# VH-VL binders against q0atu2, part 38

Target 1, 119 residues: q0atu2
Amino acid sequence: MLDKKARIRTSREYRNVFEKGKRLSGRFLIIYYVENALDNNRFGFITNKKIGMAVIRNRIKRQLRAIVREYQGQVKNKHDIVLVARAGIGKSSFEGMEKDYIAIMKKAGLFARNANKID

## First folded at step 16 (VH-VL)

Design cc15
Fold by OpenDDE, look of step 18:
Structure cc15 (fold): chain C 119 residues (1-119), chain A 119 residues (1-119), chain B 106 residues (1-106)
Amino acid sequence: as target 1 above (119 residues)
Amino acid sequence: QVQLVQSGAEVKKPGSSVKVSCKASGYTFTSNYMHWVRQAPGQGLEWIGWINPETGYTRYNQKFKDKATITADESTNTAYMELSSLRSEDTAVYYCARTDEWYGYMDVWGQGTLVTVSS
Amino acid sequence: DIQMTQSPSTLSASVGDRVTITCSASSSIAYMHWYQQKPGKAPKLLIYDTSYLESGVPARFSGSGSGTEFTLTISSLQPDDFATYYCQQFDSYPLTFGQGTKVEVK
């Protein structure tokens, strides 16, 4: 699981990213991202009941956290990043989510240039 | 039941101001953003802006930045929209609409408030 | 601004007909939302995220599309479906709606 310091935790922090950040849409995910004043990145995850039952939403969050954790060392520092799961994500595979995340993050320019990224 | 109840119809003179209210019930008022949308007679829908009821942060359609002022009162679960310097072109039905800010669709609407501007 | 253009503006159809409404965006967007509005009533969310039905919406409604072209389809028009339909985007500010498509009785 993500370190506590790497997590967006409060509603205020989440909505700050929404209100002040940039937005990019992928196939299953939307990311909102904004520079922070910290020395580390923080990640947030948004799901709603339209994705499915609580069990499904929790599964999706776990999967997204796993993906973020896997690639967190390759992400440019000093960013708050919120991953918003769209309705279609419930039908996606883990690999599909991962691919979408990578594609969006690349498009956003959030991966470090020297990172060993998976294409 | 989740619902939005707006104030009644208004008839105003040109140059005057009007303030429309939107009272929310059936959900946590601060958990969603509130949109305002205009619909002139026989015309389509036009987005005015939204407010974060928790903080009062607003975002406006540039077209309405000098026309509309959106506010919210958490203590009464009520959102407001004030229109200034009213003109005949401001005659329209105005709607408040709840949204999950992350997804951008409006799932609950007020019944609308007709504002008529005439000499 | 992203302009949304619906086609047609007015559609005359009969009960049982297959009805298709298109919405074209001036630039590529990820998701389209659709609303239904009846005279004297507020809009009602119909479809969200391009193809997902809001709770309580009949299965005869469907949505599809990608990029700049999106469609709302009613497989078999029912009397309750005569209304005006609007598409809406939130890929960028300002949020914008299509001009509407009025589905009326032939």
Scores: ipSAE 0.846, ipTM 0.940, lowest interface PAE 0.6, mean pLDDT 95

Design cc30
Fold by OpenDDE, fold request of step 18:
Structure cc30 (fold): chain C 119 residues (1-119), chain A 119 residues (1-119), chain B 106 residues (1-106)
Amino acid sequence: as target 1 above (119 residues)
Amino acid sequence: QVQLVQSGAEVKKPGSSVKVSCKASGYTFTSNYMHWVRQAPGQGLEWIGWINPETGYTRYNQKFKDKATITADESTNTAYMELSSLRSEDTAVYYCARTDEWYGYMDVWGQGTLVTVSS
Amino acid sequence: DIQMTQSPSTLSASVGDRVTITCSASSSIGYMHWYQQKPGKAPKLLIYDTSYLESGVPARFSGSGSGTEFTLTISSLQPDDFATYYCQQFDSYPYTFGQGTKVEVK
């Protein structure tokens, strides 16, 4: 699991990202991102009932957290980033989610230039 | 169970102002953002803006930045939209609509409020 | 602004017909939402995230598309389906709707 300091925790923090940040859409995900005043990145995850039952939503969150953890060290610092799982994500494999995440993050310019990513 | 009930039709003179209300029920008012959408007679839908009822933070369509003022009162679960300097072109049905801000669709709509501006 | 252009603006069809409505975005977007509106009524969410039906929406409705081209399809038009349909994007501010497609009785 992500370190406590690497998590967006409060509704206010989440909505700050939505209101002040930028967004990019992928195939299964939308990311919202904004610079923060910290020295570290924070990640948040959003799902809703449209995706499926709680078990499905929890699985998806677990998978997204795993992906984020894997590439966490390669993300440019001082960002709050919220991953929003879209309705179709349940039909995606883990690899598909990872590919989508990488593509969106690259498009957003949030990866360090020397980052090693799986394409 | 979830409902948005708007105030009644208004007939106004040019140059006057009108304030339309939208009372929410059946859900936690501050848990969702509220959109306002305009529909001129025989025309399509036009987005005006949204508000975060929890904080009052708003975002407007540039077209309506000097026309509409969106507010919310958590104590009464009511969102408001005030239109100023009314012109005949402002004649339209105005809708409030609930949204999960992260997903961008409007899943519950008020019944609409007709505002007629005539000399 | 991202302009949404629906085609056609008006569509005359009969019960049982297959109906297809297209929505073109002036820029590439991630997802399209669709609404149904009947005369004198508020819009109703019909399809979200391009291809998923809102609760209570009949299975004869479907959505597809990507990039700049999206479609709403009614496999077999029913009397209850005569209405105006709108597509909507939220990728960029301001949120914008298509001009609408009125599906009327032939």
Scores: ipSAE 0.927, ipTM 0.958, lowest interface PAE 0.5, mean pLDDT 96
Fold by OpenDDE, look of step 17:
Structure cc30 (fold): chain C 119 residues (1-119), chain A 119 residues (1-119), chain B 106 residues (1-106)
Amino acid sequence: as target 1 above (119 residues)
Amino acid sequence: QVQLVQSGAEVKKPGSSVKVSCKASGYTFTSNYMHWVRQAPGQGLEWIGWINPETGYTRYNQKFKDKATITADESTNTAYMELSSLRSEDTAVYYCARTDEWYGYMDVWGQGTLVTVSS
Amino acid sequence: DIQMTQSPSTLSASVGDRVTITCSASSSIGYMHWYQQKPGKAPKLLIYDTSYLESGVPARFSGSGSGTEFTLTISSLQPDDFATYYCQQFDSYPYTFGQGTKVEVK
């Protein structure tokens, strides 16, 4: 799991990202992101019942956390980033989610230039 | 049951102000953002803005930034929209609508409030 | 602003007809939502995230599309379906709706 300090934890923190940040839509998810005043990035994850039952939502969240963790070191610092799982993500593979995440993060310019990412 | 109940129809003179209310029930008022949307007679839907009932943070359509003021009272689960300097062009049905801010659709709507501006 | 253009603005059809409504966005968007509105009533969420039916919506409704072109389809029009339909985007502020498509009796 992500380090505690690397996680968005409070409703206020989440909504701050929504209210103050930018957003980009992907195939399966939307990312909201905003600069923070910290020395580290924080990640949040949003799922809802539209995705499916709790077991499915938890699986999706676990998979997204794994993806974020995998590429965490390649993300530009000082950002709060919220991943919002859209309804269709339940039909996606892990690899599909990963590709979507990478594509969105690239488009957002949140990866370091020398980041090693799959295409 | 989730429900939004708006105040009754208003008839106003040009130059006056009107404040429409939207009372929420059946869910945690602060868990969703509240949108306001207007619909002129025989016309389409136009987004005015939203409010975070928990903090009072608002976002407006620039078109309505000097026209509408959106507020919320958590203690009464009521959102408000005040329209100032009313003109005939402001004649419309005004709707409040609940949304999950992350998903951007409005799943519960008030019944609408007709505001008629005439000399 | 992202302009949403629906086509057609008015559609005359008969019960049992296949009805298709299109919504074109002035720029690429990720997802489209659709609403149904009947006279004197508030809009009702019909489809979210382009192709997913809101709870209680009949299976004869469907949505599809990507980029700038999206469609709402009614496979077999029923009497209860005569209404005005709106598409909506939330990718950029301000949120915008299409101008509406009125589906009326032929």
Scores: ipSAE 0.880, ipTM 0.948, lowest interface PAE 0.6, mean pLDDT 95
Fold by ESMFold2, look of step 17:
Parts: sequence; structure tokens; C-alpha cells
Structure cc30 (fold): chain C 119 residues (1-119), chain A 119 residues (1-119), chain B 106 residues (1-106)
Amino acid sequence: as target 1 above (119 residues)
Amino acid sequence: QVQLVQSGAEVKKPGSSVKVSCKASGYTFTSNYMHWVRQAPGQGLEWIGWINPETGYTRYNQKFKDKATITADESTNTAYMELSSLRSEDTAVYYCARTDEWYGYMDVWGQGTLVTVSS
Amino acid sequence: DIQMTQSPSTLSASVGDRVTITCSASSSIGYMHWYQQKPGKAPKLLIYDTSYLESGVPARFSGSGSGTEFTLTISSLQPDDFATYYCQQFDSYPYTFGQGTKVEVK
């Protein structure tokens, strides 16, 4: 579970990342990210009904939260980051989601060096 | 069901303004951004801009920043687009379309409003 | 601006034909959306995220591609499929559509 200070909570906070941030697409995920004025990171998670039924969407969000929690210590601070599940994510394993997250965060310059050695 | 109903066709003289409405029903109006798209006679589709109907925040295609003004009224579930200083080349069908901002597809479209600018 | 170039611009086909439409982007994009438009009607979403069919779209439609090259395929053209097709990118502002591909009766 992520600390509550590390969670994007409100619609306005989410939409600020969409409206002001950068976007990168991976195989299973899209990330949106923007620098914040805090001393810490905040994470948000988006699925929609095209991804699947509620049980599938909830499982995906739980898996993404677990991935983010595992690597949170390696993420450069001062960013709001929203993970958006692509339509194909239901075909992915947990390992596949994890590899995609690491690759995208590295491409965005949000992971510290050697972050892909954490697993 | 979900639908977007636009105001009727308009015939306008050069130099005047027009305000096209787009009334949403069958969903929570603030759950989605609203886009405007134009299609000149016999031509393709051109993106004008979007609005966050929760806050009124907008983004425009630079081509239209001095031509179009997009607004929304949450109390009536209606988005508007005003075109100013009309010229003959502004003759087109104008569509509203809702999007899931995180995914970018326009899943519901209004029926279109023909604006004809003629002397 | 990311320019989207569709090929062909016009295609004459018969019922039963396999139809292929391509969309080339001027720079790499993450995924593509496709719309169908019939005369006098609004566009409708056909395919989202490159290859996923919108609800109610027949299985004869399919999409594929990555990077700068994307394809819409109709495996066996039906009378309802004579229309104009547009690709759309969402990767950078301004959002852009391809110029359209009109599929018409041979």
C-alpha cells in the first residue's frame, strides 16, 4: 500500500497531471507525469470500462499499486505520476506490467540509475 | 442513453458571430472532456480544442485560438463554442465529441451543426 | 504537428473484397484511433488503441500497427462499410486526423 501522502486523491489533482504533464506510452501502460511543488511523489491509477469488468479493473489497479510500492524508493521526488492501463493490459502478467513500468519510468528519466536491477 | 444534441444550422453574414450548443445527456457531464471538431464541405476533420467541463479549463489548436471560444455550463449539461469574426472559409459542419481524457478517443459525437457564412 | 497521411485517398471495392487502409504518422506515436463516417452523418469510433473494436463494431474490422505505420482492415467488405475512414493521433497537440480514405462501390 502507498502512504496516503503519496496518493493523488482528487479529480483536480488527477486532471492537473493530464492538463500540464507529459505523456509516454508503453506496451501495457501510459504514464502522465508533471513536477509538483512538494518534497515527495504522488501516484494515481486509471482504468476504464473498456479494460474489462470491475473485478478485472480492480485486480489491475491492485497489481499496479504493488509495483509502484516496490519501486517507490527509486523514483526521483517532486513528481505527480498517473499510470493509465491500456486496453491490452489484461493479456499481461504481473511480471509484464512490472517490466513495462520500469522501462517507461526509465525512458521518462524518473528512475534513478540501476533502478531496473531492483527486482 | 448517452447522447450529444447540437443546436440547429445557422446562416450568418461575414463579420458576425455564432454560438453553437451541445447538450449532453445519459452520463455525468463532468466525467469527460468535450471536444469540438470542424469539417469544411468535402473536407476532412480538424480538431479545434477541448474543455474540462468541471473547471472550464480549455486547450485550443493554435489555428483557432483567436477564432473559437469554448465554454461549458455544468448546470445545464451544455458545452458551447462561439466563433467570432466569421468569414466564408468558416463555413463548415461543427461537431462536439466527448472523450475520456486519459485515452483520447472520441466515443460519442453530436449530430453536427452546419454554419454557413454568406454575404 | 504530427501529420497523418492515409493511403489510399479513395478506394473502389466490391462486396466481399478485403480492404486495407494505411495511416502513416510523421513521427512515432503510441497508438491510433479509427473512425467511420457516412455521408451526412457524424463520425463514429470504430477502433481504439490500435486494435480494439468499439462496442457494436463487427468482427470483420481489425486494426494493427505501431510506431509510424498503422493499418485498418475489413476482411470481407459489406454494403454497410462503404464510408470514409479517418485515423486519429492523441500523442501531441494539436490532435490530428488523417485526411480520410473513401471506400466506394466499384
Scores: ipSAE 0.845, ipTM 0.917, lowest interface PAE 0.6, mean pLDDT 92
Fold by OpenDDE, fold request of step 18:
Structure cc30 (fold): chain C 119 residues (1-119), chain A 119 residues (1-119), chain B 106 residues (1-106)
Amino acid sequence: as target 1 above (119 residues)
Amino acid sequence: QVQLVQSGAEVKKPGSSVKVSCKASGYTFTSNYMHWVRQAPGQGLEWIGWINPETGYTRYNQKFKDKATITADESTNTAYMELSSLRSEDTAVYYCARTDEWYGYMDVWGQGTLVTVSS
Amino acid sequence: DIQMTQSPSTLSASVGDRVTITCSASSSIGYMHWYQQKPGKAPKLLIYDTSYLESGVPARFSGSGSGTEFTLTISSLQPDDFATYYCQQFDSYPYTFGQGTKVEVK
C-alpha cells in the first residue's frame, strides 16, 4: 500500500497532471507526469470500463500499485505521476506491466541514475 | 441516453462573430472534457481545442488560438465556442465532442453546427 | 505537429470485399483511434486504442498497428460500411486526424 502522502487523491490533482504534465505511451500504460511543489512524489491510477469489469479494474490497480511501490524509491523526486491503464492491459501479465512501467519511466527520465531495475 | 445537442445553423457576414452552443445531457457534465472539432466543406476533421468544464481550463490548437474561444457553463451543462473575425474560410460544420481526457477518443458527438460566412 | 496520412484517400469496393485502410503518423505514437462518418452525420467512434471496438461496432471491423503505421480492416464490407473513415492521434498536441478515407461502392 502506498503511503497516503504518495497518492494523488482528488480529481483536481489528477486533472492538473493531465493539463500541465507530459505524457508517454507504453504498450499497456500511458504515464502522465508533472513536477509538483512537494517534497515527495505522488502517484495516481486511472482505469475505465474499457479494460473490464470492476473486479478486473481493481486487480489491475492493485498490480500497478504494487509495481509503483516496488520502484518508488528510485523515482526522481517532486513528481506527480498518473498511470493510465489502456484497454489491452488486462491481457498482460504482472511482469509485462512491470516491464512496460519501467520502460516508460526510463524513457521519461524519471528514474534516478543509480536505480536498480529488474528490466 | 448521453447526448450533445448543438445550436442551429448560422449565417454570418465577414468580420462578425458567432457563438455556438453545445448542451450536454445524460451524464455529469463536469466528468468529461469537451472537444470542439471543425470540418470545412468536403474536407477532414480539425481539432480546435478542449475545455475542462469543471474549471474552464482550455487548450487550443495553435491554428485556432486567435479564432476560437471555448467556454463552459456548468449550471446549464453547456459548452460554447465563439468564433471571431469570421472569414469565408471559417465556413464549416463545427462539432462538440465528449471525451474521457485520459483516453483521448471522442465517444459522443453533437450533431454539428453549420456556420456559413458569406457577403 | 504530428501529421496523419491515410491511404488511400478514396477506396472503391464491393460488398463482401476485404478493405484495408492505412494511417501513417509522422512520428511514433502510442495509440490510434478510428472514426466512421456518413454524409450529413457526425463522426462516430469506431475503434479505440488501436485495436478495440467501440460498443456496438460489428466484429468485421478490426484495427492494428504500432509506432507510425496503423491499419483499419473490414473483413467483409457490408452496405452499411460505405462511409468516410478517419484516424486520430492524441499523443501530442494538437490532436490531429487523418485526411480521411472514403469507402465508396465500386
Scores: ipSAE 0.927, ipTM 0.957, lowest interface PAE 0.5, mean pLDDT 96
Fold by ESMFold2, fold request of step 18:
Structure cc30 (fold): chain C 119 residues (1-119), chain A 119 residues (1-119), chain B 106 residues (1-106)
Amino acid sequence: as target 1 above (119 residues)
Amino acid sequence: QVQLVQSGAEVKKPGSSVKVSCKASGYTFTSNYMHWVRQAPGQGLEWIGWINPETGYTRYNQKFKDKATITADESTNTAYMELSSLRSEDTAVYYCARTDEWYGYMDVWGQGTLVTVSS
Amino acid sequence: DIQMTQSPSTLSASVGDRVTITCSASSSIGYMHWYQQKPGKAPKLLIYDTSYLESGVPARFSGSGSGTEFTLTISSLQPDDFATYYCQQFDSYPYTFGQGTKVEVK
């Protein structure tokens, strides 16, 4: 579970990331990201009905939250980041989503340079 | 049923302005961005810009930044596009289309409004 | 601007033919949407996210591609498929469409 301070909560907060941020596409995910004015990161998650029924969409969101929680200590601070599930994500394993997340976060330059030193 | 209904065809003189309307029904108007797309006679499609109907925030194709003004009225579920300083080259069919901002596909289109600029 | 170049511009085909339309992007993009437009009508979403059919689109349509090269294929052309097809990118501003491919009766 992400704590409340690390969540993008409102429509306007989400749309600020879309309107002001950068986009990168991975195999199963798209990320949008922008610097924020806080001292911490915030994460948001987007699915739509083309991905599947509510049970499927909720499972995908739960899996993505778990991935983000696992790697959040490696993410550079002061960013709002929205993970958008692509249409093919339902056919991915948890490990496939995780690998895709790592790859796109590295490509975006959002991991700290020496993450192993940060612990 | 989701529907976008545009105002009727217009015949205008060079140097005048025109305001095209796009009335939305069958969904929550603020849940999606509205786009405007141009198609000159016998030509392809050109993106003009979008509006966040919740806030009125807009983004334009630089080509149309001094030509088009996009607005929205949440109280009437209507988006508008005004074209100024009309020239014969502005003769085209103008479409409104809604998108989910995160995915970028235009899943519902208005029927189009022909604007003819003629002496 | 990312330029989208469709090939061919015009294609003459008969009912039953396999039709392939190519869309080339001037730089790498993550995915693409395809639209079908008939004369006097608005464009209609056909394929989203490169390869997924919009509701009501027949299975004879398929999409594929990655990077800079994307294709739309009609496996067995039907009378209802004579139309103009457009690809569209949403990776960077301005959003751009391909110039269109008109599929007409041979």
Scores: ipSAE 0.844, ipTM 0.922, lowest interface PAE 0.6, mean pLDDT 92

Design cc30
Fold by ESMFold2, fold request of step 18:
Parts: C-alpha cells; sequence; structure tokens
Structure cc30 (fold): chain C 119 residues (1-119), chain A 119 residues (1-119), chain B 106 residues (1-106)
C-alpha cells in the first residue's frame, strides 16, 4: 500500500516519534510527528485492543494507509508521522477519517496551504 | 493478571537517598512505558516522569528533574526510582503506573510506596 | 504547564444522587482520562479518551466534554462510589492531574 521506504518499521523508530515529536489530537486520530534525517517521509499506524478486535483494527489500519497514500504528495518531506486511532474511530466513515486527517495535518503545518486537494 | 508490586515503606533521614522498586508481571515489560507519580499526604497526584523500559530513555517533570532518577532492568522486569538529597517535603506515597505511550492513560498502578523523611 | 481545575473540590451526596464533577483545563485538551482513588489505595483508571469506560466500570459512570471543559457523571450514586476522582491530561508536558474531587457520604 505504502512504499516500504515510507513506513516506520521498528519499535525504536516508532518510539523516537513519541519521545522527540509533537502531538495533535483530531476527532478520530492523534498524530505524532518529528523531523527525520531522511529525504522522505515515513508513516506509522497505531491501534490498541480498546479499538476493537483484530479484524477491526486491521481494517482501520488499511483505511488509514489508503488516506495517507492519497495525500502523501502534499506532506512536507523529512518527517516521521505516526497516526494513532482514537477509541471512537470505528464509528467513523472513511470520509470522516479522511477529513480528520486533513484537518490535523493542516493544523500541524505539514501540508502546504495551496496543496490541499479538498475542493 | 497484570500486576505492579512495589517495594515496602521507607523511613529516611534528610540528605540521604532512597530507591523504590516496581516489579512488573503478567505482560511484556517493554510493551509499555512506566511512569512514577507522587502523592504527598492529603494531596493530589503529581506526575514525576516516565521511562522507555526497552532503551532506558526518560522524560521528567522539570519539578523533579534534579530529585528523581528513573531506571529499568528488563532482565528482572523491574523499574526503579531513586530520590536523592531527601528533604521533609519529599515525604509522600510514590506510585509506579504503566501506560500505553500513544494514549497516555495509566491502566495499571502499583500499590504505592510510602517514603517518610524525618529528622 | 496546563492547569487542571476540578469542581467541586468536595461533594456531599447520598446514595441514588446524580453526581457531576467538572474538570477545566487552562488550554484546549484533545481528550481526558479519569481515575478513582479510595483511601489507602492506588488510583484506578475509570474513563479513558473522555467518554469510554475502562473494563469492569459500571454503566452509571459516564464522561463527556471537549476543548477546556470535561465532565464525569455518576447517574445514581452507589456506596462503592464514595471516593476521590481525578482528571488527567497528557497533551502537554508535564502531564497533570486535577486537584481531585472527594465524593463523600452526606
Amino acid sequence: as target 1 above (119 residues)
Amino acid sequence: QVQLVQSGAEVKKPGSSVKVSCKASGYTFTSNYMHWVRQAPGQGLEWIGWINPETGYTRYNQKFKDKATITADESTNTAYMELSSLRSEDTAVYYCARTDEWYGYMDVWGQGTLVTVSS
Amino acid sequence: DIQMTQSPSTLSASVGDRVTITCSASSSIGYMHWYQQKPGKAPKLLIYDTSYLESGVPARFSGSGSGTEFTLTISSLQPDDFATYYCQQFDSYPYTFGQGTKVEVK
């Protein structure tokens, strides 16, 4: 779904974003983000058991990966970004998650203002 | 049965130090950060700091940065907090609590360790 | 530091009463956690992410709020509910708790 170069892979890579990064909360998502030393962005995805069963958590991760793929060209490079699913995310539509992602990424200053593809 | 078991109460003289232990069981020790929280007699809760038990990396409430040192030993599934240069105002119950770092709630707490500092 | 102000500080109530505890933050918070603490015991997670009950917490507890104002409600107080309640934020370091609300028998 995402290029493997654009994925946060290891526990230590994830925890670096938590330990060194900033956090912003949206309606269905929390993002954590930090500048990296690469030429590209990397994305990670977090759910926990309070979200639901494994099949639900896996579906949410697939939906979030699809959203990230759609907008990754608008994200300022050199960032590691972790999307954390809030407890209420299972009740959201794909469109609801998408709107939430766009809103929090704009608030974080990670999208260029003119690069927003929501018309 | 996830459990955090702390060391017993301590009575200390001003100027000395104390090391409180927190032994974890029933889960993978490195799956969660460990926090320490203080409660002075008759008072509310104060966050001291957390440790990443995988790496030993810590974050402190600046109020306690020169007072507390948090460590962890993965081989014994035990977190520690050392309080240095004890003064009477350090008299409190000290709790360890585990968190999911991405969500920030403390879902399991130790029973607390009373540290009394008296002349 | 984000200051968390709970009100009331102490609340006298009878079994069966509806109890409402408010937590006000000095700046906007994404969501809130709530803990229950009985004398001589460790705090216990009660509500996470503003409105979701931890496993084993009775349905008479509920949480709501957003921004700077959050509420914990006990719809019909039971004897087991006499305790001190704390709200907790983790949006900004240092993580802070409210000052506590003691719910005691009238």
Scores: ipSAE 0.842, ipTM 0.919, lowest interface PAE 0.6, mean pLDDT 92

